VH-VL binders against p38371. Designs and how they scored, part 12

Target 1, 215 residues: p38371
Amino acid sequence: CNFEQPETNCFVQESPSWAVKYDVVDSPKDANGDECTTTAPLVELMGVYKYVNPETGAAQLALRPATLASRAIADTTTTSADQTSLGSLDTEPKDHGFCHANDFAPAFVNVAASDTAAANTIRYEFTNVRVYSAAVAPGTQFTGELKYTSNGCTSSYVMRAVWPPAPCDTASTEPAENCGVGSGLNPEFAVVCQPTSATGTTGYCVPAGDIPSFK
Short names: E, the ipSAE of ESMFold2; O, the ipSAE of OpenDDE; V2, 0.75 times the mean of E and O plus 0.25 times the DockQ between their complexes.

## First folded at step 4 (VH-VL)

Design a08 (framework fv_romlusevimab)
Fold by ESMFold2-Fast, scan of step 4:
Structure a08 (fold): chain C 215 residues (1-215), chain A 123 residues (1-123), chain B 108 residues (1-108)
Amino acid sequence: as target 1 above (215 residues)
Amino acid sequence: QVQLVQSGSELKKPGASVKVSCKASGYTFSSYAMNWVRQAPGQGLEWMGWINTYTGKPTYAQGFTGRFVFSLDTSVSTASLQISSLKAEDTAVYYCARERYYSGYDLYGMDVWGQGTTVTVSS
Amino acid sequence: SYVLTQPPSVSVAPGKTARITCGGNNIGGKHVHWYQQKPGQAPVLVIYDDSARPSGIPERFSGSNSGNTATLTISGVEAGDEADYYCQVWDSSSDQYVFGGGTKLTVL
């Protein structure tokens, strides 16, 4: 019996932090179909975890957005389980090296009202998640789709994620500070610095192209 | 609401040509591939090919080149199938069906279908 | 030319479980989609990516795929489930989709 089975598993780099970029597919609309302004972050950190049932071998993937974790401080009604989206996960990579994850439960927080804002539910619904689990980059890049709802605005995105999370600054000429040599990322990954705000330069290194994103 | 609406039924003589249209609404047209599927009377589903709605590049299944042409009019979110030099064996219901994709390799099934267009070729 | 083999018909009593198979060489290495088609209607996607269920499809529908056989399972079968069912895979080696021949599900 061979107890070492790396080729039979969908490897996922478990970490409290991956860097995730969201590219808009459907712009924000309210319940009446009218335009509104609340969007998902340009980039954020995300917890990524894999669970395996030891008796059945069934695998699950858990995604925990940092936005939900940070907003949980103002929430008295949701738990860390509600703030984590749990879905199924293939046990073996399929053609082209992807492990597909499906049937994600929504992740959400109920943000309490403040002096400047009404109470708000922030909801993440993930679909079509694919983890690239081939030998050249085992479980360190994934893509999927997000339906994001906040302030009554619903919008849709393609998400692309990479591990490890590497902070960056678009204004820096030092390669290590702008997703180049010495940044901590695999040198063969095609990555670019994505600022956390439209007006700033600091953010995280994210995939520059479709997953798998290589030079 | 997400919807694909196809043009009406066609009755044609052998040697004529026909153009079947498929108008999309309720979603971002360029984010989904458009597939064409044929079903002859009493037969099963047969995949004809797909067209990339962002690039306009068609891909045809074996047996559906030459007389069959996929095209787009992105200004009105419409995909079209043209069949030239019609033969009796082209008699079928023709469906368009959308499919989400992030790369050319990872297709997720056809989640929304047009109602079908019946093309009958008879003398 | 990749070929998918389905039984031409399957009969099941109301409330019981129906299993429709789709055979293909190393089909477990491919992503399998399942469609339901009722007479005079367009097909409806009931399972995609081996086991994922589109919104609006009842939990009674499930899928599996391993080795040379993919299976669509319908538990607690209802009269309204009577239809033709088609499996489908993308064959990356030939760059084309392939449909199975279809299985007619009859609810007795």
Scores: ipSAE 0.000, ipTM 0.537, lowest interface PAE 11.1, mean pLDDT 87

Design a09 (framework fv_romlusevimab)
Fold by ESMFold2-Fast, scan of step 4:
Structure a09 (fold): chain C 215 residues (1-215), chain A 123 residues (1-123), chain B 108 residues (1-108)
Amino acid sequence: as target 1 above (215 residues)
Amino acid sequence: QVQLVQSGSELKKPGASVKVSCKASGYTFSSYAMNWVRQAPGQGLEWMGWINTYTGKPTYAQGFTGRFVFSLDTSVSTASLQISSLKAEDTAVYYCARERGYSGYDLWGMDVWGQGTTVTVSS
Amino acid sequence: SYVLTQPPSVSVAPGKTARITCGGNNIGGKSVHWYQQKPGQAPVLVIYDDSSRPSGIPERFSGSNSGNTATLTISGVEAGDEADYYCQVWDSSSDQYVFGGGTKLTVL
């Protein structure tokens, strides 16, 4: 019976793609505490969406890793809802300009066994997510923490994310192709090209420092 | 299995020194900062400071500079608090407590606590 | 330095709702954490970041934070909830954690 959507001052740039970088905090360990090798991606695209309950004014943040979306093709047991991590979101920024997001449900896929690989559950658990929502850069950078599990290996990361996602190549001398002028990013953002593999040069522009990442 | 185990109670005379230890297990020690909190008899919780377990850099709260030293022994996943020139007003239970998060602009609260070490200073 | 004010005691009947307040200038702009401490025991984190519950904490514990007051709400109070409760914030201006004075909850 209420047709008005409640206003919130925690602005988030909604997009099917943000560029997210993961920096390791706890190296991969299996259930026995022994070292193993499966890690989160160095960088990936992530869907970021905000929902506001029109009756209560409560806000939620949804994060959908591209890795889960792509691996979902081999999964008949989970839905897009399971592959999206939904958490709470502040309605007002804190004094430091951040909107906190918490209580994320895990996002996961159950990849079926194949001729070459055993069945595998890939699981993302997000905590301590903060979206920078100050006037100088409203809702275009966020940071948080990730616990990643795949192939029985669990590891932890700091994640730092920026919108828009800009492809890049560390081998390019053209500024527009290596996170500089013409890349599509706010020129005041401090960004660096993060390759998708340890041996390659192509990837995405990601924050160069702690959020908010400015020059 | 994540736990913090502290050293046993201490009875000291004024002017002595004491070292309280806090041994961590069940997690990567260097990934989470360690807080120190004291509680005088019948009083509330008082934050003393924290130490970055990766860099070893301590931060002390106002009132805990000089006589109080936070240190680490990363080889045995142990944080320590040393109090020199003990005074009667140092009588308290001293807690170590793990910072809940490992990144960010804000500190995240304390999710794992040691059992506490009682330090009594009397003549 | 920044000061958090809590009532020294709150009494509640079993099964009713207890509300413990934490007052601070513009505390709604800070993240509030709540700890439960039973006699002779170390504190236990029951709410972090205003309203989030750690794993293992019953859903009857909830938190809110706006303006100058943060509130810990315990619904369906049980005898086992008798404890001292402390609120806490990080004060960036002084680079320190600040605890409230504590509230003794009695279930009668």
Scores: ipSAE 0.595, ipTM 0.845, lowest interface PAE 2.2, mean pLDDT 90

Design a10 (framework fv_romlusevimab)
Fold by ESMFold2-Fast, scan of step 4:
Structure a10 (fold): chain C 215 residues (1-215), chain A 123 residues (1-123), chain B 108 residues (1-108)
Amino acid sequence: as target 1 above (215 residues)
Amino acid sequence: QVQLVQSGSELKKPGASVKVSCKASGYTFSSYAMNWVRQAPGQGLEWMGWINTYTGKPTYAQGFTGRFVFSLDTSVSTASLQISSLKAEDTAVYYCARERGYSGYELYGMDVWGQGTTVTVSS
Amino acid sequence: SYVLTQPPSVSVAPGKTARITCGGNNIGRKSVHWYQQKPGQAPVLVIYDDSARPSGIPERFSGSNSGNTATLTISGVEAGDEADYYCQVWDSSSDQYVFGGGTKLTVL
């Protein structure tokens, strides 16, 4: 006899933090189609959560960008729910090892005007999210697309994400501090240190190639 | 308006070469892979391969290596298919088609198609 | 190589429901896309990822995929739906797209 609780085979490593890298597809443009300068972060942390309806077994994936969480301090109109993008999730991986997540609601914050900055809405729209959930790396890498809007500038990206989030420094010669042995990542993952700024050296270990990213 | 416009029909003799072009407009060319699909007279659709428009790397389906070459001219947002040493069995309509997605290992179908280029090989 | 099997033809009366099947070993584990091709025209994507509709495709088009069979369902069939329909999957074992042989839908 089998008396186990309802389960799903699309395992996702739940964590308040995954490391996510954004690679630009379309450079920022305003509502008139003219170039502008506000872009998504080079790398950020992201909350990743899976919800399963216990009666139906239907699954959902939730993505919560750290950029929205940090800007929420200046926003009294949105809630944690608005700052979290919720979409559907396959219950079982496809033969290629991916679980599809679709129909994401936008995640956003409304940052109020101050004496230093105009009012601004920061908006994340996720599409084509695919979580790699094969036996060799269950639920610890994903990819997808991001449409990012801030300061009236809209740009698009391919995102590639890995768990656990490992801080790194491109200037360090210690392997544990530069995405190598001792960093906390699966040693078979192909990862590289991505600084949080163009001029700095500190950041997070992110996938070096297409998902699944292996050596 | 997103569209793919292909070059006109070609009538060639066996042993000749042909180049079919596919010009993209209305989207960022390097953001989407380009597929090539063949359809022989009265037959179904047959996938020939695709080319990564960012890297320029082609991938050919089995049976389309050697005589078939995918290439790009990014300055004019154009993908091209060249067929050398033409044979009668190369007679077909050739389509270019944009890959819907660009992330991960999964390919997401073809959402925009060229109108097709008829290549006829006869003596 | 992986093979997708479609019936060569399906006939349906106007206003009724047409069902076009696409058979493949464990096809329910793959993502199925469907294309409509009218005579002399390029194919048009009508369903992607098993059941999603592109913008501009009527709601009467729907898809499903489970086990060894994917199905394209067209409800309230209209004369303008006469076309060849092709299913397609990505076969990761051979790193290639595979098309079904096509189904000619006739509205009588």
Scores: ipSAE 0.000, ipTM 0.524, lowest interface PAE 12.0, mean pLDDT 86

Design a11 (framework fv_romlusevimab)
Fold by ESMFold2-Fast, scan of step 4:
Structure a11 (fold): chain C 215 residues (1-215), chain A 123 residues (1-123), chain B 108 residues (1-108)
Amino acid sequence: as target 1 above (215 residues)
Amino acid sequence: QVQLVQSGSELKKPGASVKVSCKASGYTFTKYAMNWVRQAPGQGLEWMGWINTKTGKPTYAQGFTGRFVFSLDTSVSTASLQISSLKAEDTAVYYCARERGYSGYDLYGMDVWGQGTTVTVSS
Amino acid sequence: SYVLTQPPSVSVAPGKTARITCGGNNIGGKSVHWYQQKPGQAPVLVIYDDSARPSGIPERFSGSNSGNTATLTISGVEAGDEADYYCQVWDSSSDQYVFGGGTKLTVL
């Protein structure tokens, strides 16, 4: 045991921005079980950070959704800590290359009412987070599950994330602008452009398949 | 409301066949794999295999190929286990259990279990 | 095939701490899940991924996994904790889930 210089082999690429895609598992329902329309974003940026306790060597993973960060300007009741979900993290990858992260605290904002919208709590609850940390992709892809609540609507998702975040346009024929050669992503990653809206073409490059997502 | 409900107990003669059903409710059936687990009287838990609920592809553990068949009816959110040519050694409680998450490269454990179906093979 | 070894039984007095071990070659490189099974009932997941607790499981349940031994720890043991406990891992080399033989916890 080394109090002053503990080490861990679970590498995570720390960045204020990763690109995260959410694929629906359970469609939005309100408290009565009725269908409603408020969903998680199709894609968003997310802050990803790793902390290591220098006395114990215990590792933690922090996830900070950009949606919560941007809505924080309308919230006087939550703090940056509330807008960040902190969980545990394995110190060493498991045999198949994944570092498991669990016990995430919810991340949320309490958005005050405005001239155009009622007061709303946006809440992220993460589970089953697994960071792929192997030589071929050291801490640059992860998967997990999200329970998202907003406007009284709760829905669940599988999330898949990649670093670096690369903007893209599905209407572009230039490979560098549509998740191909020159986009900044590892060329062996299987990625696809995910628009930020159902009717638009601009978005971010996200994993095309299950993590680790390779060609 | 997430629930797995299994069919009732069965008493069969050696050589007969049995079909155990497992009906899922309260979640999207095709997003989670379904495991089958056996427990013989006075014995521990034994994993039989799992079925991918999206593709319908079964994976069987050693010792559970041939006479054991996993199937799905996604229209009614039901997984089924069929055992043919029943033997006394098949006497057990059979459980279906939902995979807690999905990775394709690692499995997450089993968070929702059916109540179990007792199959007794006796002459 | 991969084998998980559990003691067949553990006895503990009410209010004391019970420790149930699960031995396996390099089990620290695998994710360990723990199930509680009471007589006549289906198993209940009490710990997943070595140390995480499902919603509804009391904080007195905890887990650890390192080297060749994983441990389920139950502090402040209550009579209602009396059950069989099973450890489980996914063995990627054989593409199978493997269960331990189970440990009967008796609260005296």
Scores: ipSAE 0.588, ipTM 0.833, lowest interface PAE 1.8, mean pLDDT 90

Design a12 (framework fv_romlusevimab; at its last look DockQ between E and O 0.04; V2 from the best seeds 0.00; counts 0 for: pae E 3.0 > 2, placed apart)
Fold by OpenDDE, look of step 5:
Structure a12 (fold): chain C 215 residues (1-215), chain A 123 residues (1-123), chain B 108 residues (1-108)
Amino acid sequence: as target 1 above (215 residues)
Amino acid sequence: QVQLVQSGSELKKPGASVKVSCKASGYTFSSYAMNWVRQAPGQGLEWMGWINTYTGKPTYAQGFTGRFVFSLDTSVSTASLQISSLKAEDTAVYYCARERGYTGYDFYGMDVWGQGTTVTVSS
Amino acid sequence: SYVLTQPPSVSVAPGKTARITCGGNNIGGKSVHWYQQKPGQAPVLVIYDDSARPSGIPERFSGSNSGNTATLTISGVEAGDEADYYCQVWDSSSDHYVFGGGTKLTVL
């Protein structure tokens, strides 16, 4: 639900789609501490929702990674709730315009086995999430940390996100197609096109720097 | 490139059966749910239901139970719609459309469409 | 059942801005998707999640959604924009996709 909130509130742009990138902090390790190769996506869309208890005023932040949720097609055991990471959210901005979100429950899916692949659990664990909710750009950028586990392989990332989700192509000379004018992004945002694959050119515009990312 | 290619036009008599195929390419077939949409001549889009391309479980919209069957041939990345006991009212263009995102709870739109298959039922 | 209401037709002059509305009870709480369908062609997703544009869709296309109305806005309308436009939502209560009745956009 899109509604206007006072500037003093922790405004969060609610949307099924934010553009999120993950920068690796700790390389993938298995349960034995050995190197493994499974990593989080370079970039993905993420559902972001804010819930407010009308009686208490307490706020919660929900994060729904799209790549995780998309695997639900092969999951008959998890629910929407399981696929969503829900944490507490500050009611008012603190720390230079940031609203802090903590105590996230893990989001996960159980991918059923197929003829070609064993069963797999994919898990997202978010910590220290901070939504930038200053008046200059309320609730359209956030950052945090991700612990990603897939097939027993765990890695850690810095998460950086921006709204709206603007598709982009690094091969395009059109500004609107490469995170420039016409992309729909705030022109003051410092963003860069992040392809969805290491060899591809298409992806989404993501923050170019630390949050808040401004030019 | 990502695309869905459907089978050709069909002309059938009332009471007959038809099977429309939808072949997917350019992506992992079993990672995206498949929708079926009907459009009668001069009418709007009507959602018929969807099929889980991983489990094979079909779900039919109200009004599309009984005579309508969704199926898969995963070996060739193909979804199919079979309509039995055809009626004149079944005359329409039938589309397969890839689900942009299935979360087990929500659906996020259809980002890839087949070119459509015209099914004409006439005596 | 959940119902989406669109005007049957909208006319606009070239270069002007067209606005196609999609009405629904508390539609602002839903994710609205928009499809463009030209005569004899399959629908094309032009807006998803209220305001997001798929790759390849011109910046002239934009979407908004609040309250009981979602709006597809096409700025600088071109002759090639003449088509039928459909809004769509997923209704979680009935577990159904719901399409609007469609709006024929005529470029004068």
Scores: ipSAE 0.035, ipTM 0.642, lowest interface PAE 2.9, mean pLDDT 92
Fold by ESMFold2, look of step 5:
Structure a12 (fold): chain C 215 residues (1-215), chain A 123 residues (1-123), chain B 108 residues (1-108)
Amino acid sequence: as target 1 above (215 residues)
Amino acid sequence: QVQLVQSGSELKKPGASVKVSCKASGYTFSSYAMNWVRQAPGQGLEWMGWINTYTGKPTYAQGFTGRFVFSLDTSVSTASLQISSLKAEDTAVYYCARERGYTGYDFYGMDVWGQGTTVTVSS
Amino acid sequence: SYVLTQPPSVSVAPGKTARITCGGNNIGGKSVHWYQQKPGQAPVLVIYDDSARPSGIPERFSGSNSGNTATLTISGVEAGDEADYYCQVWDSSSDHYVFGGGTKLTVL
């Protein structure tokens, strides 16, 4: 017999690494509402996975920030599951061509104090996540909102993400190293090199504008 | 503590004007659009439109393109609704309500509401 | 313009399940939001984007949306759930938010 499982129409390119850019919306504030300085990274890699419950057909989207994974060495109290935010995902695209994901559990790590750093809990809270589902490049760009808390500072961002993660260098004259031809990105994507630090030149290619980001 | 606090209720004569203010606190005012919703006595909710709090650009629903003006004072995180040439049928409760989500394309409903301002227009 | 249709009223016994429908042409392609309004109070968002719950909304509130019908489901109905309930969508063709006419939930 030829048996087919129910299939969702919301394709997502699963990968341990997407490139994600954060743009600040709410500047960092401490618990008293006073300004503080700790922020989310300018850009980071993020694991993105889709799961389908075989009993119900319900889909889920999992987001795993690389920043949490890199801090996990110092955390014996959380697991990969705690460091991964799981939310519900649409089974069909909305009229505007996006698949929505909601109800994300927070992702976090607890970092014990060391000789060089106080104890800290780094926490990511994702909301209003939307995966672009257009037929030409389905499931390779998404946008959403992040509430980031670390070192007693909370700040909020719009996130914009693209797959694949293409390393880049703003100082390079080679197109393949500056988000151009040969970078491995879909040539129709509008992307720009985002350095990982404010003063450095190396980073990842990220969406240049609002999702969907095309030339 | 995200909060919208509206100005007090008003009793007006036909032909007068009224301004309903809505002061926001506890969040970044310019990041979320502000909706205005009307509810006449015994009636349902009626969307009047919204204002983009970053650009100041209003959008008015059908039927609200004349005597109704949305405005902002971003220095005090306040959105306002002005109604001119008041008519008896303008008698209603007027709500401000924050748009959930950020971006002009992605409306997730209204997650924070003001307490409402009753405007009564009587002869 | 886009039209949302709700039944004017629904009656449910305490402890039972209430289902409030919101009809619209291809409403399944839209994001549906639900509001609860108790007498003399401002509305409260109870479900957004078809099925998501804002913080503080009990798990017995749930939503679904497919085809031409969205449904707000309240399991284990309590007397405190007695209220008017409104559905809402953003209609991208008209660039309008549209509210349904409202449904009065009575708990007998």
Scores: ipSAE 0.404, ipTM 0.779, lowest interface PAE 3.0, mean pLDDT 90
Fold by ESMFold2-Fast, scan of step 4:
Structure a12 (fold): chain C 215 residues (1-215), chain A 123 residues (1-123), chain B 108 residues (1-108)
Amino acid sequence: as target 1 above (215 residues)
Amino acid sequence: QVQLVQSGSELKKPGASVKVSCKASGYTFSSYAMNWVRQAPGQGLEWMGWINTYTGKPTYAQGFTGRFVFSLDTSVSTASLQISSLKAEDTAVYYCARERGYTGYDFYGMDVWGQGTTVTVSS
Amino acid sequence: SYVLTQPPSVSVAPGKTARITCGGNNIGGKSVHWYQQKPGQAPVLVIYDDSARPSGIPERFSGSNSGNTATLTISGVEAGDEADYYCQVWDSSSDHYVFGGGTKLTVL
């Protein structure tokens, strides 16, 4: 009998939270090209959503960093749309299993001045986003690039993301608390606990290697 | 400004060698791979290979092994192409071009190009 | 070796739509990039990842890619669009970039 292989669509696990790790590529520089110190988080949670136009079948990917969402309370000038980066998304995966997402609008917040800090715009510009959407792990890992600007400092990063978000503690010997069995992650995923600070132990489980990250 | 500036044109005899340089500015040199692309007179674009600017490892396309050497001088953000034992068929414009995305991932295309270096091999 | 085929030339009247094709076996499963090259100049990336436009490229430029054919579409063609256009893919089986032979767009 002659059967066609089933079509695979670009599935994305929609969630208000994915865990995203940022690895620096270009260290922070100000507008004059001089070194500065403000960086993107080591890890953060991110909202991930997919929209499909029912008439055309065109797909869009929306990324909403938790850093922008949390700072929105101090911002009276931006909207939830400004705090969400919306880009295009392939309707079908490429031969290597990735769905490409491009043309992202910047996401940003304008943070008012306080007693300890000047007014600041925090800006995320995403490029080269690739969602892994193959049968073995459809829409639960993605990679991409981030240009982050805060306090006049611009830096760039590779981002690697996984769903579900799982809190972790590098000091814990309990597997469920250190990205092992019982953490909620697919046991075939290669993940590691990424603390939220350089000196702390608590954070989120993130991909341990290049996407797709498998054992 | 993000820019790639190449060395000037060269006129060489068969059997000589030539070194084409490509100086990068306005971005972190080691974060983007550098491609080399050749264009013979009246012909199309031909990919020669690329060099990983972080590791220094070159990868050559079929037909560009042996006489062609990609190298880096990271202290001055410069990539170089050396062609030894020049032949008449090496006459071409040689371009360096930055990979659009960061090294270590899928191939993104080339977003920043040098102005090209004309190498003419004639006796 | 993977091969991309382009028509050698395409002619179009000003204000009309030009379509430049790039043929390759199952090219729809690959990411196609397009370059514009004017005489005496370096190539310029005009479309990447099938349909995305770099900053500064007019929205008159668009791309598509499915099956065995990728297409660069230039609507409302202007005299300044006259150039050679090249398609390009990465072929993972051979670990190299492949360029099409180029298409000369003439605006008459």
Scores: ipSAE 0.676, ipTM 0.865, lowest interface PAE 1.5, mean pLDDT 90
ESMFold2 (binder alone), look of step 5: mean pLDDT 93; pTM 0.955

Design a13 (framework fv_romlusevimab)
Fold by ESMFold2-Fast, scan of step 4:
Structure a13 (fold): chain C 215 residues (1-215), chain A 123 residues (1-123), chain B 108 residues (1-108)
Amino acid sequence: as target 1 above (215 residues)
Amino acid sequence: QVQLVQSGSELKKPGASVKVSCKASGYTFSSYAMNWVRQAPGQGLEWMGWINTYTGKPTYAQGFTGRFVFSLDTSVSTASLQISSLKAEDTAVYYCARERGFKGYDLYGMDVWGQGTTVTVSS
Amino acid sequence: SYVLTQPPSVSVAPGKTARITCGGNNIGGKSVHWYQQKPGQAPVLVIYDDSKRPSGIPERFSGSNSGNTATLTISGVEAGDEADYYCQVWDSSSDQYVFGGGTKLTVL
C-alpha cells in the first residue's frame, strides 16, 4: 500500500499540540519605528494539521497557536478559522529532507477591552516553514519564521518545533521530567527544557539546535 | 468515527499469560499516547500507565512493572497489553484510552475509550 | 502518593442539582477531569481541564476547581445521569494519573 515509504512523502505528525520555541530576530517596534515591550511567548503549544485533497493530491499545513485559542474567549469577532494559519505544503521532500510550506494566511484574535486592558489584536504571520521529513526522522520537527504583532508592537522570530509536546521542569533531577530518558521524545533528538516564563522553571522540551536537531 | 476496539473476554488459569489488543481507527494513531486503565470487580478505575505511540516508549505506574508489557503494532494501528504469570488479583476489566493532550504540566485526560476487555483468572 | 477523595454516594431527585466533590491537597493548582461510567460500559469524559465540556456533553454538566476541592455539578438531573463519577488529575511529582475512588449518583 502507500504506507511503505513514508519518508519519501511530506509526512507531518498531526497533533493538537506540538512544543514551539521562538528566538528573537528583530526586537519589538511600534508603527513609528520606536522600541516597545510586547513579545511572543518564550514557548507555547501549537496545533499542527495536514490536509490533502484526495482528487488533486494538493497538500496544506495548518498551524494553530495555543495563545490565540486561549485569548479567543474575549473575542466576539473572530472564529476558530481565524485562529488557524493555513498554508500550502510540498507533496514530497526537497533537498536535505525538508518539505516547504508557503503562503500562510495570518492567524489572529481581536481581544475586547476590559477594565484592566485596552482592546488588542494578536496576530501571527508565518513564513519559510519547513518540516523535516527525511528517512531518519519523518515529520516530528519543523522550523519557520514568525512575525508577531500585539499591543501595536511588531517583532520577528525563528520558530523551532518538536513533537510530542513533553512537559518539563529545569529544577527537576529526574530525567523524564527534564527532557531525558522517559520523557517520550525520540532519544536521538537534541532537546532542552524551555520554561514558559523568564522567572519560572516549568515549560516544554524544545529543539536545542537548528532543525533537524539531533544529538 | 474515532474509535478504539478491544479484543474479546479471556478466561485464564493462574500462571498463564494473556494479551489484550486495542485497535484504533478514525484518527492518526501515532499522534496520541495510549493509556491503559484497570477496573477490578466492584472497584474504581486504576491507571496502569501509557505508551508513546510514535516512539514506542512505555511508562508504567508503580505496581505495574515486570509482568505487564505495553507494545504497539503501528502497521495496524494497534496497542497491546500483555500480562504474564497471571494471578487471581489480575481479574479485572482492562481499558485502553486515548490521551487527549497536554496543558503545561498537566494532561487533558482521556477522551476516547475502548469498550473494555474482561480478564478472569480462576482455576 | 497523591490522593483524591470522593464521597461514595450522592442521591438527588429528578430535576434537582447534584454536586459531586473531589478533595485533594491544592487540587486547585491542577487540571481536573471527570468521567461518567454507567453499569457495564466504558467511562465517558464529561469534563476536562476543570470546567470544559467535550463535544456532545450537555450544558447541564459543569465543573469548578479551587483550593482543595473540585466539584462536578449536574443541573436538571435526569434518570439517565445515574452512574458512577470519577475525578482524575495528573500528579507531576510522581509522574502518574490519579483517580478518585468514585461516587455513585442515584436519581430517586
Scores: ipSAE 0.000, ipTM 0.428, lowest interface PAE 15.7, mean pLDDT 85

